# VH-VL binders against DNA-directed RNA polymerase III subunit rpc9 (rpc9): the designs that were tried, part 1

All scores and structures are predictions.

Target 1, 130 residues: DNA-directed RNA polymerase III subunit rpc9 (rpc9), of Dictyostelium discoideum (Social amoeba) (q54lp2)
Amino acid sequence: MKIIKKDKEEIITNFEVLQLLKHKRRIEEQVLLNEFVNNVIRYLETTPASKQTIESVKECKKSVTKLADTSGCKILTGEMLQILNIAPSSEVEVHLVIEDCEDRIDAKEVLKEIKNSLGEEAVIRDEDNL
Unless a header shows other numbers, all headers, positions and changes below count from the first letter of the chain; antibody chains are not in Kabat numbers.
F, E and O stand for the ipSAE by ESMFold2-Fast, ESMFold2 and OpenDDE, each averaged over both directions (binder to target, target to binder). V2 = 0.75 x the mean of E and O + 0.25 x the DockQ between their complexes.
[cut] marks letters that were taken out.
Atom coordinates printed by the task and the answers are left out, and those that the model quotes come from them; centres of patches stay.

## First folded at step 1 (VH-VL)

Design a01 (framework fv_alirocumab)
Fold by ESMFold2-Fast, scan of step 1:
Structure a01 (fold): chain C 130 residues (1-130), chain A 122 residues (1-122), chain B 113 residues (1-113)
Amino acid sequence: as target 1 above (130 residues)
Amino acid sequence: EVQLVESGGGLVQPGGSLRLSCAASGFTFSSYAMNWVRQAPGKGLDWVSTISGSGGSTNYADSVKGRFIISRDSSKHTLYLQMNSLRAEDTAVYYCAKDRYDFWSGYYFDYWGRGTLVTVSS
Amino acid sequence: DIVMTQSPDSLAVSLGERATINCKSSQSVLYSSNNKNYLGWYQQKPGQPPNLLIYWASTRESGVPDRFSGSGSGTDFTLTISSLQAEDVAVYYCQQYYSTPLTFGQGTKLEIK
């Protein structure tokens, strides 16, 4: 599936949203708000964000950016956001995230850096969730 | 008042299995991540495992991964730790600990139970 | 894994005097995006479970006396008891929650001189 990219610096990753939500203590009188927040957390726990850490996210940003620099190109903010949120597990998925990938950067090397930083455990698989 | 009460500890032989329970009260159990932390006699604190409020996410220390299983039952307000293939080095007081934050685990612990002793010896 | 190292292993302080316990992490536990240090301190008295004293390096838990304070950032942290009381005799542990596995320092035993 093709995902529309966003280029704004203020866009945060699913991991950062999950981290912000987990800093909230429940208020019993606000049942509707608590239920909404719980639903968002439940959804985010099914995404790659559930297996990420502050360290792994920072490592991924750094290693992918360095690889792009050596290839003479730059990863856009929206592309990096998609890499972190989706955690591509195949070259095909990397091509879906990075626009005009063939002309910019080696998808195989990008996949290698993602796996090395986020780990293969960051990819959500059916057997890991059931 | 928040209360956490562990049970199920005892003497087991190496290679044996044991299941620990932690009965929780005084807070909305399903809204908070829960943890197991152990302490060998005369030693420091050692984090064992965590489970999110929904039960959908778990993490384990490498020393227990593949042998221990953390789980929870929201209807009974109870946390469990199934311990398999026990070793002498698993001998410790096992504490049930409540995470400060709801649903996602891996933070600090604002309430602890009294602990239950597990002794693995021949 | 982030290794937490406390110093000293044991400390004897007279009643009413200041006690200082140090904690060092093998890598930074400061997250630049939210400017928080992912570090807490616990107190454990003999035969009792640990009790949370400090979180986010410097925030006192509710009910903890103001003589307890936490300071530091990045890799170097300090727990200070400004005027030691008899009930403060315990083992103190620092904990990082920056990354999994969650890790604790080896503990510092605080005794009265």
Scores: ipSAE 0.000, ipTM 0.535, lowest interface PAE 15.1, mean pLDDT 80

Design a02 (framework fv_alirocumab)
Fold by ESMFold2-Fast, scan of step 1:
Structure a02 (fold): chain C 130 residues (1-130), chain A 122 residues (1-122), chain B 113 residues (1-113)
Amino acid sequence: as target 1 above (130 residues)
Amino acid sequence: EVQLVESGGGLVQPGGSLRLSCAASGFTFSSYAMNWVRQAPGKGLDWVSTISGSGGYTNYADSVKGRFIISRDSSKHTLYLQMNSLRAEDTAVYYCAKGYYDILTGYSFDYWGRGTLVTVSS
Amino acid sequence: DIVMTQSPDSLAVSLGERATINCKSSQSVLYSSNNKNYLGWYQQKPGQPPNLLIYWASTRESGVPDRFSGSGSGTDFTLTISSLQAEDVAVYYCQQYYSTPYTFGQGTKLEIK
């Protein structure tokens, strides 16, 4: 990661954080984990990260980036992170993640690529918080 | 660029208390886990404690658990170690060390301060 | 606790010659899912704090000369200095960060013959 080097920004997704936390949890010989670590794991397990795989994340990055290139657009690193962390389930949610989306890329096509790569089961729907 | 400066060491009697400080600069303090590592005179390195960037997670070596408390103040970019019920065996140079990750402290310690000497003696 | 044992305790090598330091862990520090060894090497020169040389068993930290290299996997690790320079006189420590408590080897003192 080398986030020590300030001249190069390194950012990780919720999925990667969850992978790292689960790795530490598996190797530590503890009867009970610290409340903070348990709370973070519990929170991340309620997010799309819990249903993602290395392959589904790579495919999403690849397909969304390709779509943007085809549209003459560039998806920013922060926008890609939000796509992976939130896994938008509607066009409205895509517009919240991609700034000035109407002028840059077709929200319906982005949503299609997200659903095709991350799957319907990994996407949080508008009503899923009920 | 990255600097860690320890302070607060000194001579203290057995059973006494002492608070160490580590002033951090040259990096985004709250984004990294911080650690205390000690070295007794003429001996090797001994890990003491860790604290996550948010301060929500702490862990301690068994030898200091219940006696030492690690904490941090993000606004002052300072790491602390409150040492209580000190023993002769706690005599060492105490180093402040920066962790590689914020969430997981199970990485190498990439930057170290110059250390502050704590001597526990009657 | 994972115990780290270094060998030899002390080593004298002539300038320009190869120096080899070994480190053994009581348990494997390799995590199979990411294929990484949670092992680092530190250099501590007289009167100075430790500085990181190698992490992930074989990845050299920025600014560290090419003559330093790390190798090994699982429980057996080696730090090699291919052509010893005068400024390399120091105590070298291996460290595991596979699980808490983080533990260090006892150190290997490297001297010039």
Scores: ipSAE 0.000, ipTM 0.503, lowest interface PAE 16.9, mean pLDDT 78

Design a04 (framework fv_alirocumab)
Fold by ESMFold2-Fast, scan of step 1:
Structure a04 (fold): chain C 130 residues (1-130), chain A 122 residues (1-122), chain B 113 residues (1-113)
Amino acid sequence: as target 1 above (130 residues)
Amino acid sequence: EVQLVESGGGLVQPGGSLRLSCAASGFTFSSYAMNWVRQAPGKGLDWVSTISYSGGSTNYADSVKGRFIISRDSSKHTLYLQMNSLRAEDTAVYYCAKEGYFDWLLSHFDYWGRGTLVTVSS
Amino acid sequence: DIVMTQSPDSLAVSLGERATINCKSSQSVLYSSNNKNYLGWYQQKPGQPPNLLIYWASTRESGVPDRFSGSGSGTDFTLTISSLQAEDVAVYYCQQYYSTPLTFGQGTKLEIK
């Protein structure tokens, strides 16, 4: 499995790390390494990465990039990575991810695109919420 | 060898509830995502739900969202499907299916159980 | 949702002859970055659960006879049985696992002529 080309900056999302670690766990026989890897996987399963798919990630990259182009700006690779890893749930969180957001892009519109692409089904915690 | 054995199927009335179980053996259960796939009599295969190895992530077919709950107990090597508000169209053989290969994308199913029949009628 | 369409719905082939089953997806299931097609083929005999034959469009599952082969890329896929045996009588399903919901073709019933 190769996610990025050798001659490019090797940056991958938490989603891709989670997928890789799950694959590695199946072929590893080392007890201590498996326990460490399982702990990392358990942590990542609590992050937005656990609910992402290749399609949702692609759609998010596409929609956010298109919005930025419409706003006359560009989203940096590191900013896109943080958007995917954190999946901001508020405008304040969008401002923390995108440097000088106020001068570049509408945080409310970015949040809308994130929710539309990476949005999750409501978390059902008890029987009354079915 | 890998074995998946479903149980809990039976006759249930519309609006009723039923809980299916899938007992897994022959592999490290806690390391694999698990799935439920159903097949109505004389029809094709229909994916129902998936649960990640840790239980932290679940997905459902639109037809069962809000009614079915997938869960697992790794200490018992068992997968569950709680089916609520059952409808006639839920009548099917329910198969437990194991994730085959997990990398950057979703996986095929390398092993299936024998199935358990759920019949929803009066 | 990605819709999977198989053709034909049924076919009859003589023992020892080649059987060909086609599968089309409503959108590409090829992931260009790793050049893999997220498509599998399953065999289901009457009264039995499905059995995996092929994954990633062309990789044969361990234990599956070499007369079974998968080919194709993107949206058009083919399952070929080079020399039909009596035990190959079954319904065959293609499946995409590129995105949720996971979807199957309607099935192709293969019988002896």
Scores: ipSAE 0.000, ipTM 0.535, lowest interface PAE 15.3, mean pLDDT 81

Design a05 (framework fv_alirocumab)
Fold by ESMFold2-Fast, scan of step 1:
Structure a05 (fold): chain C 130 residues (1-130), chain A 122 residues (1-122), chain B 113 residues (1-113)
Amino acid sequence: as target 1 above (130 residues)
Amino acid sequence: EVQLVESGGGLVQPGGSLRLSCAASGFTFSSYWMNWVRQAPGKGLDWVSTISGSGGSTNYADSVKGRFIISRDSSKHTLYLQMNSLRAEDTAVYYCAKSPYYYGSGSFFDIWGRGTLVTVSS
Amino acid sequence: DIVMTQSPDSLAVSLGERATINCKSSQSVLYSSNNKNYLGWYQQKPGQPPNLLIYWASTRESGVPDRFSGSGSGTDFTLTISSLQAEDVAVYYCQQYYSYPLTFGQGTKLEIK
């Protein structure tokens, strides 16, 4: 929990991990390494990242940041990462991602922006992924 | 050697249905996103639909959304396209195409099948 | 939607001469975080399926002859065939994979003069 705050290091989203993996071409003869990579890709395909595009991620960051600015607050880097990786599908989930959400920003409006940018299908999670 | 073989094309009346199949061999089928791309007579390439290796994620072109259903059977190493409510503008050669190993969503296509012709005509 | 526009629609080039095909996207397909252009090129010969030539704008697919090269960034891209061979007669397509829906150019028909 709060690993992002404790570590103070730069992190990337699951979508960005998938983009990096897209630049690698598999050598079929390296079965063990390819099996590992394949398992990681299959796992990520069950996450919201599988439905994201560069445009949808950019739009989500933009719209959520603008909404926060309008509400007189800022979305922290770690909170934005959680929004993109988890793609909250309910107000309760938005409250779990944004610290002290009820004092900062309307969870219903955040959820609306997430659905408008990432799409409703992109925010549906596999229960096994928790 | 990697091979994709389409089947199921033919003549169908407007409003009818048709199911295309693509038999895959020579690679770990379940690891790869698979795609359908079509080409109308004398026209260019038109992306139709994409499905993830697990089958849990799908994407469709707006022109076919709600009418076409992409699916796969990993045990049979076969990709499917169920086409419903067919229109004259769906007439095309339908190609089965493989995404690169690491990720299929928003990708290029490294292996293509030979195509199967679908003609929608009264 | 990102619209891909190729030029010219058709091109006739003599054997051994250079052929140049252009592709323009309505929006940038360059992703700043990885500095990659999400653009590919395909070759389609009559009666055959498309064959991948270039991906990431300039990376040649394995088995593709060195005479084929891709260049460009952002919205303007070029496919070059340095010395045209008889087997290169085909229709060439560019494709963006930056965002959905995935889109192709209208194609450029390359013929021998």
Scores: ipSAE 0.000, ipTM 0.561, lowest interface PAE 14.1, mean pLDDT 79

Design a06 (framework fv_alirocumab)
Fold by ESMFold2-Fast, scan of step 1:
Structure a06 (fold): chain C 130 residues (1-130), chain A 121 residues (1-121), chain B 113 residues (1-113)
Amino acid sequence: as target 1 above (130 residues)
Amino acid sequence: EVQLVESGGGLVQPGGSLRLSCAASGFTFSNYAMNWVRQAPGKGLDWVSTISGSGGSTNYADSVKGRFIISRDSSKHTLYLQMNSLRAEDTAVYYCAKDFGVVIHYGMDVWGRGTLVTVSS
Amino acid sequence: DIVMTQSPDSLAVSLGERATINCKSSQSVLYSSNNKNYLGWYQQKPGQPPNLLIYWASTRESGVPDRFSGSGSGTDFTLTISSLQAEDVAVYYCQQYYSTPYTFGQGTKLEIK
């Protein structure tokens, strides 16, 4: 009864300040990453490699992140960007994009989601056909 | 300033329906999976349901499967729980909780204050 | 479904002494491919929502005091508070996130002796 509720609500500790600052930093990092990803999408729309549509790119991101979530792992922003830029067409190429892939996520399932969202034609590189 | 505010709790008769809402602010709502967790008076935590950031995946506790529906509206930054065929055992404080991880669940770091649902005749 | 069982249901510990709370899962929550235990710990003070303390069995959430530590692997887990402080009076819950439905232990009420 000696402890007053209002005192605890109005005075925050250094610990609580630190928690709030770290949380705010996480939000800021996500905003910056989203802006970068959006810029990559816009760039892809103007390239010769763009047999990808905004919808197919969004679907790929959604499917791959869902698969990663199911597998108990996180796909890093850089890894997702490489998936979109390179559009892996084989399990070996998925292993090149996702660090320590075999310990994190099934490469066959990732490849399946890429082909289902981006299409097999969209994942073929220009270099492979002259 | 990251906040979750629940609403929609109240008294309802057995067999009735109720819809809970959770208004989210201060974070990129669509990047995080959201959860409903309940706690009956004087009892422990009981996980109810989760929905992925995209809304494409949902999961439920066995006790509520087929009766409760979790959904979200990214444009309104709001999470919902539609509760149907309510039973006395559903009486609890219902918490809205945000996943700590962006892609996968490995904890819930932000919780609302809870909204009380009482199922009684 | 994975059932989480905590022990004891309640305990009283003197200020400055060690408190130990145990959690058992009905099946392993260790994912061998990434060597991570899909287990977390929460603290709930009266009238408040829970606070995340520990994830991946042993990783402290930012801002959680060093006196809190998690250990264990597979099916047997422990939360340790090395030197109990007055503000640590709460109910503690373990939670598995290896598979849905996510499940909590029944809770352990920690009181000052």
Scores: ipSAE 0.000, ipTM 0.508, lowest interface PAE 17.7, mean pLDDT 78

Design a07 (framework fv_alirocumab)
Fold by ESMFold2-Fast, scan of step 1:
Structure a07 (fold): chain C 130 residues (1-130), chain A 124 residues (1-124), chain B 113 residues (1-113)
Amino acid sequence: as target 1 above (130 residues)
Amino acid sequence: EVQLVESGGGLVQPGGSLRLSCAASGFTFSSYAMNWVRQAPGKGLDWVSTISGSGGSTNYADSVKGRFIISRDSSKHTLYLQMNSLRAEDTAVYYCAKTYYDYVWGSYRYFDYWGRGTLVTVSS
Amino acid sequence: DIVMTQSPDSLAVSLGERATINCKSSQSVLYSSNNKNYLGWYQQKPGQPPNLLIYWASTRESGVPDRFSGSGSGTDFTLTISSLQAEDVAVYYCQQYYSTPLTFGQGTKLEIK
């Protein structure tokens, strides 16, 4: 299935974990689900992952990667995962996620790209989807 | 499960316009980038355009830039291709195709599902 | 632009025999950050849309028979059908998704001898 990632993927975001668990609940709704799985889903729903979509995650990664390329630097996989999991809302939070940020990339521009892709201004139309 | 149904193809004169539609079902439409890929009679596959799930990002093949406009309506689960200033070399079967998504690395533009295609013929 | 070149243009193979189709990219489609080859293979039967067979150069799409396999890395890739069946008669295309514009090979027509 397209919304369920394969078990071989070692590094995944909180958004991906949330999507995988929610999808398992949907496809197995006729069978009583494990309370442990439900508890994990409830926890992840309190994180930024609950407001993310496949497209918002993709746009954030693309925009931040393009900005880094333009700035002559590379964002590490771990740093990108932290951006997606934490969804920084201030320049200070960007500096906590990207090591030596001041010497590598403009934190204000990174924040702008995060806000444009993962921020609340993004329109979510879940009610219109299947 | 996943279905992509295309419409809008037909015969049009050089310089004319035509709008293609692709009705999508069986997946969360707004979460996936969508694509148009064409195939001229007896020829190979030729990528035309991509639009992000949000509609905020678009890409075009050089041969169609400035003439074609890709768009989507998430509330109708429909992808569009507005084709303007059509030329004989635009004659092809136009396929609607869905992009795969990887949560860690983002959208990968290989095409896991395709529509049946709609034929566009540009001829006098 | 990354140019994809397939060889041969056409291939005739006897039923039950091995079929091998090659694809070469004009530059590497291996991405250093995730160590993945951004290459897929499609099968197109007459009058039908293309069907995804392989992605990431070697990962078989769900529902695709295990006689289909992909191999290679960087710029040189191969699609192998270990034991040709009648239903495998089709045109096969490789595609890179490393960079825009997305590009396909010219196609290889596979026929029964």
Scores: ipSAE 0.000, ipTM 0.516, lowest interface PAE 16.6, mean pLDDT 80

Design a08 (framework fv_alirocumab)
Fold by ESMFold2-Fast, scan of step 1:
Structure a08 (fold): chain C 130 residues (1-130), chain A 123 residues (1-123), chain B 113 residues (1-113)
Amino acid sequence: as target 1 above (130 residues)
Amino acid sequence: EVQLVESGGGLVQPGGSLRLSCAASGFTFSSYGMNWVRQAPGKGLDWVSTISGSGGYTNYADSVKGRFIISRDSSKHTLYLQMNSLRAEDTAVYYCAKHITIFGVVTYYMDVWGRGTLVTVSS
Amino acid sequence: DIVMTQSPDSLAVSLGERATINCKSSQSVLYSSNNKNYLGWYQQKPGQPPNLLIYWASTRESGVPDRFSGSGSGTDFTLTISSLQAEDVAVYYCQQYYSTPFTFGQGTKLEIK
């Protein structure tokens, strides 16, 4: 599947995936691809406060990239995707996502930026927020 | 109905290899992350590996890192675990289990489990 | 790694009585930004796979009877069965999903007195 190969090869955020899938759904009217794409779009669109989540993803990407620039390093696209997808909640998780983290960027500062951007506006199903 | 069915377990000599499969049905397979969790005879649950819905992210327990490879085939709705350099300590029932990813947040509680497949590593 | 410790290792409770199982994490599993505890509870009957009972420390999974409830925050958690039924005989596991590696407690075996 072209969508899966591009996502795996080029590494993009869930927000960018949603934008790409909506675009491809309109221009590529293939039954199997449309069914797959539509299911993924439905999944993403059923998450509550998607607008807030989209803004949080955008802010997280921006702040983490700026922090990396300040530290004299570059966050790989795959690492950024994992930060956005798993939203690390501990320094240990940051170390697992960023290869050789201790030599490149302060995990504590990365975690702080993730919490500031994704933590408060993270989208969780209503049944999970009792 | 939502189901996971494991296969591929069996008896193998130390240093040998096995490939486990987990066939998924009743849900949109590519939208969910998957896990392998094992249980040694008479012991508790032990997390082995995870893979994201896209397959772009994988992670492993230290005890299996470098020996086991998790993968998935979305077209076949199947999860795999390639187990190499097997040791006696790898003897366990291996379960596949689904977790969910919510936009921008991953949640690793496992809501659907297979019946398990037994792997016995002995000489 | 976060170590999960359950107590007691085994528990015998009479039918209709309350059963209480405890779980302690070596580190907090509370994420302050969303105020959620990354803790789940599973039930495993002999020869069967685990079944999810509770996630986010206190949210019941769909289809789980209301006699099951989870409580606690940070490092101390409790699974309560308000009125024990025969089908509740099982081993119960807590699990943290706050950080990798994801870890389970050693299990609590629940028997009927």
Scores: ipSAE 0.000, ipTM 0.519, lowest interface PAE 16.8, mean pLDDT 77

